# Ledger of designs, part 1: VH-VL binders against Large ribosomal subunit protein uL1m (MRPL1)

Scores and structures below are computed, not measured.

Target 1, 266 residues: Large ribosomal subunit protein uL1m (MRPL1), of Saccharomyces cerevisiae (q04599)
Amino acid sequence: FFHTAKKLYADDYKPAAMSSNAPSLTKDQAKKRELKRLVQRKAEAKRPATASPLYMPVTKALRYLRAAEVGRPQSQQTINLTTLVVGERGTAPLSGSVTFPKPLRYIKIAAFTNDESKLEELREKYPNHLIGGADLVAKIKSGEISVDFDKAFATPDIVPALQSQVARILGPRGVLPSVKKGTVSDDISSLLQESLGSMPFRQRGNSISIGVGKCYFTDREILQNIISARAAFKTAVDNQKSKKPNILSKTTLSSTHGPGIVIDFA
Structure headers, positions and changes below count from the first letter of each chain, unless a header shows other numbers; antibody chains are not in Kabat numbers.
F, E and O are the ipSAE of ESMFold2-Fast, ESMFold2 and OpenDDE, as the mean of both directions, binder to target and target to binder. V2 is 0.75 times the mean of E and O plus 0.25 times the DockQ between their complexes.
[cut] stands for letters that were removed.
The coordinates of atoms that the task and the answers printed are left out; those that the model quotes come from them. Centres of patches stay.

## First folded at step 1 (VH-VL)

Design b01 (framework fv_bebtelovimab)
Fold by ESMFold2-Fast, scan of step 1:
Structure b01 (fold): chain C 266 residues (1-266), chain A 124 residues (1-124), chain B 109 residues (1-109)
Amino acid sequence: as target 1 above (266 residues)
Amino acid sequence: QITLKESGPTLVKPTQTLTLTCTFSGFSLSTSGVGVGWLRQPPGKALEWLALIYWDDDKRYSPSLKSRLTISKDTSKNQVVLKMTNIDPVDTATYYCAHRGYDFWSGYYEFDYWGQGTLVTVSS
Amino acid sequence: QSALTQPASVSGSPGQSITISCTATSSDVGGYNYVSWYQQHPGKAPKLMIFEVSNRPSGISNRFSGSKSGNTASLTISGLQAEDEADYYCSSYTSSSTVFGGGTKLTVL
């Protein structure tokens, strides 16, 4: 038995045809047809979630999704949130990051600075992460400390040491701090705050998908993560500064084996 | 400093209702993200979680005991109350209340500060 | 039995390192990032030592560290000291509950 959402937009569903011998459209007719479908998708985006036959309150939805994942490995028990995005051709895809109150994964970080005051502050706040200055750079160069961290950050004052001593070690692993990547800041505390617990998102096709919890999270933890995702998606829309920005549409919760359930989100 | 203290009867008879009060200081149960839970430990046995109440009055109960448990709060008095109905000798245990904090960097602290516990003996 | 399995006892000598395991025996229990460890001295309330597998609360000695591999979480105590002698409990989530292991008695020889 299938436990997936049937469809979220009418224009996302194209019935299979045995024959592709349809009449050709002029360029003008094709453009008008596309605009009409866009208008219809925008109208559907404005419908309240409660009008959907697949709608449930989040707590009820979570009961169904957890039931579907009983007996499955913990790694496969992720609750996913998918928001459909309505946009015109040529509008940039939405992207950003969500900082979750309850992160789905532990990430280990490394933070580099020559500032002694910052080192003391960071070691107190992040005792299980790699925090250091030139000495830490030297230990990575010598192989005394393995590169088992997922992300690395630095203040500008230590970047030359990183480039000269460990770029050939950290560069291939994609963890060398750089201004271009946004992993270098004078205010490294704020940068770490934004990065720990954050999950990046980028629109693919007509949707944004992100994990918002595991089945073993509490309903409250998942709901707080959903609220955070909503705020981040709305911020991404606001930041577009386009004459015709993307519109957030119907949002569903799903799991690997569970049904797609419409929730009140946008 | 966060402190919690349990109070209530130390000896109860089977079929009675056990009422325990947790009085706390050093935090407010109106602070977003904060909760207070109840746990118990029979002599020489493992810890068991019973119930949790959040700042916004959201309540969680152990599934096996849910029909017997009621948790409530009085934010103005800094108190959380647990009631357990139809008490039985198997409910003999040390009962703890504990703070569950939220920190943006660390997420949830779980039960980071505990009361001293109160031993409740169920005997007829 | 409990959904989290711990050895009943473990022992070590001062200065040694010891490890206490916590294995999820049910597919509904635990997640890689959501294991906590509590220390309990006789007659005292539990004290949170580790949360979310490997994070230490403020004031907890760096001699205590946590890790996880597959369905088994581990608490490691390095530089073992007499005051480490206590019961240790692991804890995690199910979809509807918080669950605890059966506890491990650590004896310092």
Scores: ipSAE 0.000, ipTM 0.388, lowest interface PAE 17.1, mean pLDDT 81

Design b02 (framework fv_bebtelovimab)
Fold by ESMFold2-Fast, scan of step 1:
Structure b02 (fold): chain C 266 residues (1-266), chain A 124 residues (1-124), chain B 109 residues (1-109)
Amino acid sequence: as target 1 above (266 residues)
Amino acid sequence: QITLKESGPTLVKPTQTLTLTCTFSGFSLSTSGVGVGWLRQPPGKALEWLALIYWDDDKRYSPSLKSRLTISKDTSKNQVVLKMTNIDPVDTATYYCAHSLDYYDSSGYWFDYWGQGTLVTVSS
Amino acid sequence: QSALTQPASVSGSPGQSITISCTATSSDVGGYNYVSWYQQHPGKAPKLMIFDVSNRPSGISNRFSGSKSGNTASLTISGLQAEDEADYYCSSYTSSYWVFGGGTKLTVL
């Protein structure tokens, strides 16, 4: 059944913007042709996703994508979201970051502060991460705690202790907190919130592509990630402050072996 | 500090409905990502997961027991209630409630804080 | 639906390293990365030791480590101590429910 879905939807995945040839046109003719296509793409961007014959609700789409990835390694079970972007020549490409409620990979962090109130706050918010002050620094120095975390953050008050006691341990691994790397802040809670689950995106050509989950995520988790991506993309559009901003258009979900399926996004 | 405590009858008769209450402190079940689950362990046997309820009232049930289980929450009382219908001697077990978080800054798909457990004996 | 298979028992002497395996079929849980390990002393509630295959909660000794290869997850305890004598359970979240292994009794001789 997923083979039928793959055949049915795969060909419609190809964006309209990629389907042109113009080998014999003058520059003026090419410009007129570009304007005509821009008008067509803007009109298409305004059509509701439900008008597409290849539209599915996200939960139905995920059923097909999961079926296509049965028996595949975890690395091949990523669900990708691709949004077409319609813009005029010379408009800057969209870029930004999205913070997913459910990241595609767990990021283990360490956070250091001498402030007891911040320690209590961070331990409550991040119970399965390494949170501590001078005691944690001492345990890392002694080897009692291994440096198996992906990132580390600190408040300014503990940076001297980090530099004197564990710089030779954390520095070579690229995880020593520093002002230069943006991993030191008095508002460490906000810094951690921004850093965990954050995924950058940048428009390439006429599209933005981002992973939004794994096949083994729940439908709810993938949907929440899709909603977060939508909010981030719309924020990027709003931040352009252009009289002719980029327009978010057709959005598809896909997987490594599955079909491209149109969803309601923009 | 996160704490959970189970309460309910310690002895029930076959065919009755077992009602267990989990009362917790140190977190709110209105907080995004928070869930509370129920697990059990028959004497000398393995742990078995029964049900879980999330902050948004999304409910998960063990596939083998779904027809017998109902999980509900009272966010204002910091309580989660599990009901199991048509109780049988095989349901004799210590029942645990446990905390879980379903987001990137949390425990995710594991149970990081557990209640002490309450032994429920099913006999005529 | 796949079961998680653990050895019924393992044993070691103080100072040794021991490993407990947790094997799943690839159809349900073997491909997933949501493996956790719990320690249970007699009469006590389970305690989370490892989550997401290899991560330690705050306060858990680095003598405990987790790994996964294919459909088999492993808990390794180095520098074995008398207090490590307990039952150990692996668990995995599928896409909608949790499964637990049968448990392994660790005896420190």
Scores: ipSAE 0.000, ipTM 0.455, lowest interface PAE 14.4, mean pLDDT 82

Design b03 (framework fv_bebtelovimab)
Fold by ESMFold2-Fast, scan of step 1:
Structure b03 (fold): chain C 266 residues (1-266), chain A 122 residues (1-122), chain B 109 residues (1-109)
Amino acid sequence: as target 1 above (266 residues)
Amino acid sequence: QITLKESGPTLVKPTQTLTLTCTFSGFSLSTSGVGVGWLRQPPGKALEWLALIYWDDDKRYSPSLKSRLTISKDTSKNQVVLKMTNIDPVDTATYYCAHSEWLGDYYYFDYWGQGTLVTVSS
Amino acid sequence: QSALTQPASVSGSPGQSITISCTATSSDVGDYNYVSWYQQHPGKAPKLMIFEVSNRPSGISNRFSGSKSGNTASLTISGLQAEDEADYYCSSYTSDSTVFGGGTKLTVL
């Protein structure tokens, strides 16, 4: 059944390319040809994904991609999403960041602050991490909470408490927040966002490519990451605020050994 | 939170087309990964899966019944409709619609409607 | 009926533990990592008890547990209670469909 999947959805079919056998063009002819190609790419971007011979629903695509990676090391298995971008010459490349609900690499963190407003904000935004003030410091000191986090961050106001109460616990593990390590800041929200794997993306040539999961992720986890990538890419387009913004076009899911499969992303 | 309810005729004659409607609340069939399926259970017999429709209009049918089944959705009305052609007395069963989440090649049904008994007789 | 095989019936006394098996007899079932279990009381709709072999939905008693060994999945009910008396169905996938076992009637003696 994998053999059939690879045959049907592998890169065995390429849309007919335009003939490019033109030995030389005047500057005006070159401009006209570029404009014609841009118009064609914009028209293609408006076609529904279901019109593609390489299309299938995301859930079916994931089934085929997982089949292609059977027997491979799990740590090396990645599902990639590539979106073609249509834009005029001179338009800035799309760039931004996406924060996945299911990171491809999970890091557990702890965050310490005495600022009540920051505590409320961080606990709401990061419910699966250890966030607290003097209460969290006390729980670590008592052994009520295990030190199983990979990194810790603090605002300057709680550093004296960390030094006096838990330095002998956190210091040997290399996770005691310090100015020298860059883990202490008044803007702790920015440090947490950076540490939790906000994944940057940047258009290279005519495409944006990003990993959206591992084959061992559930379909739901991969779908949520695809949705997050979609939102981030659309936000980057909206932020251009240009009369001629970039257009998101054909989006393909692939894996290291699997076929390229067109999905509905727009 | 999630609720589903089946509606349709309780008595149908052989050779007619059975149309069943599932009306739901507490979720949207535009949410990625969400689907609604139809299942049936003849009196005193095992459960049988019939069809499923997903948020992206992807449709799956039981292979043995595929030629007789049509599933469709109206996302704005929160409804999924199943049509079964050329009804036969052996199709007498309680019909259920259920909320589904796809996990690879697998479907589990976490919330079910109460079911509607359809009797097929001449 | 050959894809998933369950015993027709199982019985136990209050407080005992019982196990219901579900054996994949068809090569089309796949790697058998996506098994769910449903409980059905007479005249009522099925209720999801276990999904993905061993995961329990919120609100389901920890007396219900799922496991797998080879091509056989098992539902275990510990501390058996009168209200556990019901029909139990296992479910899994094939290459093109979702299939159910024939069902097991649990009698609490």
Scores: ipSAE 0.006, ipTM 0.419, lowest interface PAE 12.2, mean pLDDT 82

Design b04 (framework fv_bebtelovimab)
Fold by ESMFold2-Fast, scan of step 1:
Structure b04 (fold): chain C 266 residues (1-266), chain A 125 residues (1-125), chain B 109 residues (1-109)
Amino acid sequence: as target 1 above (266 residues)
Amino acid sequence: QITLKESGPTLVKPTQTLTLTCTFSGFSLSTSGVGVGWLRQPPGKALEWLALIYWDDDKRYSPSLKSRLTISKDTSKNQVVLKMTNIDPVDTATYYCAHRPEYDILTGYEYFDYWGQGTLVTVSS
Amino acid sequence: QSALTQPASVSGSPGQSITISCTATSSDVGGYNYVSWYQQHPGKAPKLMIFEVSNRPSGISNRFSGSKSGNTASLTISGLQAEDEADYYCSSYTSSSTVFGGGTKLTVL
């Protein structure tokens, strides 16, 4: 039912075979053609989303995408956001991180340090996670606390205790902190911020694509995640500090089997 | 005309659970896009947002207070209830419930157009 | 650190115009372009004056106007009247929360 909308969206790009049928161009002709295409893409980026025949409000778009995924496994019910990026040749790809109000996956973290000041700070900031020093290591060794966390971090000062006391417990589960894995740092607060609530993104080709929810999320949860993605993408543009920065263009919501639906975003 | 009114205890002891009820009229929490929020204001201090519940039972909480807060609704009774656990003297404040109007979040955001009169909750030691 | 910074107080005389600023210390407010303003008289609940930067609810005087430049939103009150004396709060949201400024006390003469 939705295939025609996806196909029409894909037709924005010309096939490679079309280029092979063109007469050879001089370097000057190629440059002029590229500049003309860039001007055209910049003009299209300035058009309101409502001018697109594939536009609808986000809540209506979500209704269509959920309908397309009925009966599918939950692992395949991801709602994706794709934003086209218009930039001059040689401009660095956009990258950054998004902190979602509703994470697509809950991750429980464990953090180990012997530093009392760091323990106080981390316990206040991350009350739903496992934060401790030698006492926490001892409780894991005794079995008083189960290993139900997805990832663990440590400061260098507690690594010997982890290696001697709980390596046989945490190692097989793949959660033993190590310098090689990048899970040991004196600045443990920065490591936790990178792992909790933030998802990295990177421009690939002319677009940025990120999951913003599952079909079983509420409309509000998905909308708040979309707003968070928008803020992060704009921050990435601002951080380029270029006279000719990348421009965020047409943004589309999609799911595995649903259509690509244009939304108001940039 | 939209009206909201807060009710609950005016004096609570430390470590107890505070339960506040918002009773409203002039709108329904079955209306798409509508929500009801809870906010507080300690004497002489700034406003602080606590929680919000939407028509579709979606719930939002202040990150710093999330572990202590539970918001729920009874659409048939036109009521929204806020529970705050482990009450402390610093929680002494006037508590407000407020109406969040129907808007698409990309064309609108969380703002409150009608407020209850507020109820002062004093936490004694 | 507060996400939205307001001056603690402003003052003016009847008939004058005054402006109250609300500056985002985070990038979220500037990107979103969504700011509301509330008026609060002593002992009363807040009243919505402006939403979405510059929109007035029905019944709010055109003496109240909102604007935004960069990361700073402004509430302007023209033709200042005695009844305008109140606390004014700006509000917006970040990726994780609804936030309020510290409030500005407006004194009329």
Scores: ipSAE 0.000, ipTM 0.409, lowest interface PAE 12.4, mean pLDDT 82

Design b05 (framework fv_bebtelovimab)
Fold by ESMFold2-Fast, scan of step 1:
Structure b05 (fold): chain C 266 residues (1-266), chain A 125 residues (1-125), chain B 109 residues (1-109)
Amino acid sequence: as target 1 above (266 residues)
Amino acid sequence: QITLKESGPTLVKPTQTLTLTCTFSGFSLSTSGVGVGWLRQPPGKALEWLALIYWDDDKRYSPSLKSRLTISKDTSKNQVVLKMTNIDPVDTATYYCAHTYYDYVWGSDEYFQHWGQGTLVTVSS
Amino acid sequence: QSALTQPASVSGSPGQSITISCTATSSDVGGYNYVSWYQQHPGKAPKLMIFDVSNRPSGISNRFSGSKSGNTASLTISGLQAEDEADYYCSSYTSSSTVFGGGTKLTVL
């Protein structure tokens, strides 16, 4: 079962629009053949995932993938999600970013603002991070709070205080917010969201691949990340603003030694 | 032998913060895969999951109660603490802490094998 | 409503087999595939009987077995005994939460 699943996943056919021209065919014959294959691929993209002989519910798939990785360094084993994309020749590759509820790589951040409404919003949204105004700056200056964060962000209104009070503390560590680094913005919430769990994706050939967890993540954490990836991929399709947009097709979960397992995604 | 015991006030007034402590023995919350959760059961009603903390300080909260809940651990004292803000009469329930384990091979968790006896918390004036 | 639906009650006679169902009211991406079952006697804490659909913890009688088909999980108790009279709860997790069924009261006739 594992060998068959992996072979079928690896042998996925390219969309007709991406096929090479055959010199022995007329241009009209080649064009007609491409169109027929594209129509077939689009129809297959709309077929329920449960129709696939390789289909499993996500939680069952995760059990099989984890079993395949037993005895290996679990902290380095990634569970990957791959979605096939069906589109016409000349359609731009899909790209965007996914913000995961469970990041594959954690960073610690600090956020500084004098705006009370922004402080309330950020503290509610990011309770596990350092968020404050002049009070937080003073605590860093006094040594009450150690500089144990990987990145820092600020609104323009607190930058003078950061420069005058803690630049010698944060500057050498490379975490002083600055306009030049892109870490200062009135829309600080967007900067924090980009830095926490955000993973870029870009279509390569006929597929999008992204890591959605580690074998040691719980099923819930991986499911939450898969749902976030789904939303982001659909948003990327919607953003094409094309009369003939790309279509998300077969989606597969895999690991280094496990099979490619089809899941219900689109 | 794994044992857990809940402690805290048995009577709380509306709008106060409820603080409950789970003290355990027979396992360490520094052991990979180990976690402790909090659950409650109003009189005559179903079980409800509240929060969970793992050995690596990973925390999870019931989505409907997340804004009111804080879970923390003190590994050296073998304790897990749950705080619930803005208590209301509908929060009257028996509160349980329970041991869980994340199975790395199967990826399963959030099943609770060992439970404390429970502590009844009544919310009233 | 409850994400997991159980019958309010079930009954059987000593020596018979009974089955308690647990049905997800909605499915999501891979949802409701890992199911646990708990037994609760009046005034006592719940006891884990089954986890991951069909696995038994050490010390649990093999008279208790679990299964799942589609969105419905089942707990089967064979060779029913008087001491099995209790409330039974199913539980599963979703992408955002751990959820419990409403509970089933088993009466041993």
Scores: ipSAE 0.000, ipTM 0.394, lowest interface PAE 15.8, mean pLDDT 81

Design b06 (framework fv_bebtelovimab)
Fold by ESMFold2-Fast, scan of step 1:
Structure b06 (fold): chain C 266 residues (1-266), chain A 123 residues (1-123), chain B 109 residues (1-109)
Amino acid sequence: as target 1 above (266 residues)
Amino acid sequence: QITLKESGPTLVKPTQTLTLTCTFSGFSLSTDGVGVGWLRQPPGKALEWLALIYWDDDKRYSPSLKSRLTISKDTSKNQVVLKMTNIDPVDTATYYCAHSDLWFGEYPYFDYWGQGTLVTVSS
Amino acid sequence: QSALTQPASVSGSPGQSITISCTATSSDVGGYDYVSWYQQHPGKAPKLMIFEVSNRPSGISNRFSGSKSGNTASLTISGLQAEDEADYYCSSYTSSYTVFGGGTKLTVL
């Protein structure tokens, strides 16, 4: 069943009428065939997802995808969402960012500031991260705290202390806050919100693909991420400046070993 | 506690535009997955879905009425507005607004409803 | 699109079980789980009783159950009570829009 579903999924992405023995086309004939294919893809994009023989509800799709990944390392099991994009040659690809309620990868951060009010705010909001001022800088310098964080951020007021005391510790690891990296800001709370949980997407060829969860996430967590992706993709569509804009078409969920399953999305 | 309430004119003349406002409390239409829909029921007849707006400003309309309907939201005021153009006596109905949350179902279903407002269309 | 078809009326006595059907084409109901059921008392707003074929919202009695077989979804009410007398509507998601059945009047005899 899985192998058949994968083959049908792949076939859905390719024009049925492609032939290697097609005769040489005039420019007018080539243009007519291109327009016919575009019309067919636009008509397909308007068809309800439920009309697809590969369709099922998200929760049912997740059961099949999880079954396909049984016995495999959970850390490597990603559920991917792929949305086909229909557009004319020369239209700029869709791009944007999505903030997931349940990120696929947890990152540990360090945040440095000399402002006591900001320290209290950040410690309350980010209790599992490293938040501190001169005291935290001193503990990193002494080796009392290990550098096990993935990113670091700072307010301008503590940057001289970071440069003088821990630059040779954080610099080689690529985590020293700097203006050039965009990791230094007076408004550190907004910088952290912008930098955490946000995932960029960009149209590649005729599709947008993004991870929306791990097999060990709950159905609700994956659905919430799918909903967020939908909102972000629709925003990208609406922000197009072209007179011939891209439109969203068929959306599928897949995993490494599972079938491609059509879901209702756009 | 989720509550919704419809407001607008109770009597409208043919060809006018009907404007209905849904005012709600107990949830925010900035919350991911949340939507507010409009439905109607002519006296003694079945329910009919009209339109729905989601937290991300995505809008859905009944295909038969799409050319006549506009749905919009004001998230800061906790309001959703429905406008129906070129009103006709057949549009006489009780109009409802209702809450939907995709977190608890893959597609919109309406778990909390307003009391409804009767709109009569006559000359 | 195909309409959802419900019987106009159904009746039962207190303590009995009754079933209300909701039939659509296979493209509307048979291949997926988007069926909801609403209860409406005279002069009142509808109340969600069942969503996604068989799920109950919090606070809905387990006397109400939903099922689906082929193109037909069913609402079953066990242990009928006088307060169950109402109109019942099925609903389904079709071509990016919501459609309702014609409604069924339940009379408790």
Scores: ipSAE 0.000, ipTM 0.400, lowest interface PAE 15.1, mean pLDDT 81

Design b07 (framework fv_bebtelovimab)
Fold by ESMFold2-Fast, scan of step 1:
Structure b07 (fold): chain C 266 residues (1-266), chain A 123 residues (1-123), chain B 109 residues (1-109)
Amino acid sequence: as target 1 above (266 residues)
Amino acid sequence: QITLKESGPTLVKPTQTLTLTCTFSGFSLSTSGVGVGWLRQPPGKALEWLALIYWDDDKRYSPSLKSRLTISKDTSKNQVVLKMTNIDPVDTATYYCAHIEGYSYGLDWFDPWGQGTLVTVSS
Amino acid sequence: QSALTQPASVSGSPGQSITISCTATSSDVGGYNYVSWYQQHPGKAPKLMIFEVSNRPSGISNRFSGSKSGNTASLTISGLQAEDEADYYCSSYAGSYTVFGGGTKLTVL
């Protein structure tokens, strides 16, 4: 099944069949052929995902991909999402960033707030990160806790304590939270999610490819990341200045050894 | 509130086929992401996973027992059936069915469990 | 033999903390962050205590916590109570199937 799935994916992606002998074309004929192929690709982009012989619901697709990666190292267990992009001549490639609810990489952060309910929530959600209020500020000031975090965030209510007590410790290291740097927010949970889960994307050729999870992530975590990628890609399309923006086409999930499986992404 | 209950024979003779039924309430096995698994525990020994079935009729079996096991569902009756062929005295165990709260094979946790049914294999 | 190794027994006194280890014999099992812990009282069905290494189901006391380092997952019970006396089983995803540890008998002295 995996071998056949890969072949069908490649054939489905291919443009119209070509002969081994290509006839010489005038510039006008070449332009006509290019426009014909573009029209065909645009029509294919508008077909529902369920029309593909390689279509599966995401949860079923994930089971097949996980099976293909049995016994492989965690570094090779990334699930990738690839979206084909159809664009006219002169349309800029799509680019932007996706904020994932479930990040694929570990970055250590520190989060500061005087709000006890937020402290409890954040400590439960981010147990391996440095979360605290005035007590944490005091421990950093005393040297009891080392500054080994990559980024730091705060709610506005603790910023005066940070500036008065630890600015000379965190400032030189570039990790002092400030309004100017966008690291201070009343909605600190959203700020942390954005900072920990942000992943850049850029169209290369006719596709965008991005990791959306690991095989050991839950289906829900991967689905949430896929939904975030969809929103980000559509935002990038909507932000184009062209009267003929790029069109998102067939989207597939794959893994290092698994097949390319078509999913509903629209 | 989810509940499950195992039923079947309490005494089976060697070489026969054991048929166990799990009857459940509080969820539908047509709901995306749900499943039902079968597990067993021989007296004084560890838990062992046997088989599971998902909402989309996808089935998974323990590699060591695959040739002997068949799992099926009847969504209209809210039942999952496990059949084990060529029963042996070593298959004497308490058999459990359990709700699967995860969404893909092998990444699931079992909650809640049925009460279990003891099956003794002897002549 | 067992892909997940647990100590056969562990004991503690009321109010103390105890830890039960669950060690995968290979990275094929130990590499996954899908570890669950089940509590089983004599004559009763198992009860889920922890899933995905450290998450507690609704209604489970915060005295129960889970962690993982490398191929070893740990269940920690703080403020030990008489009712905690039971068998504890770990389980993990093994790439294509689910495996269980051999179980640990917790005795509250």
Scores: ipSAE 0.005, ipTM 0.413, lowest interface PAE 14.2, mean pLDDT 82

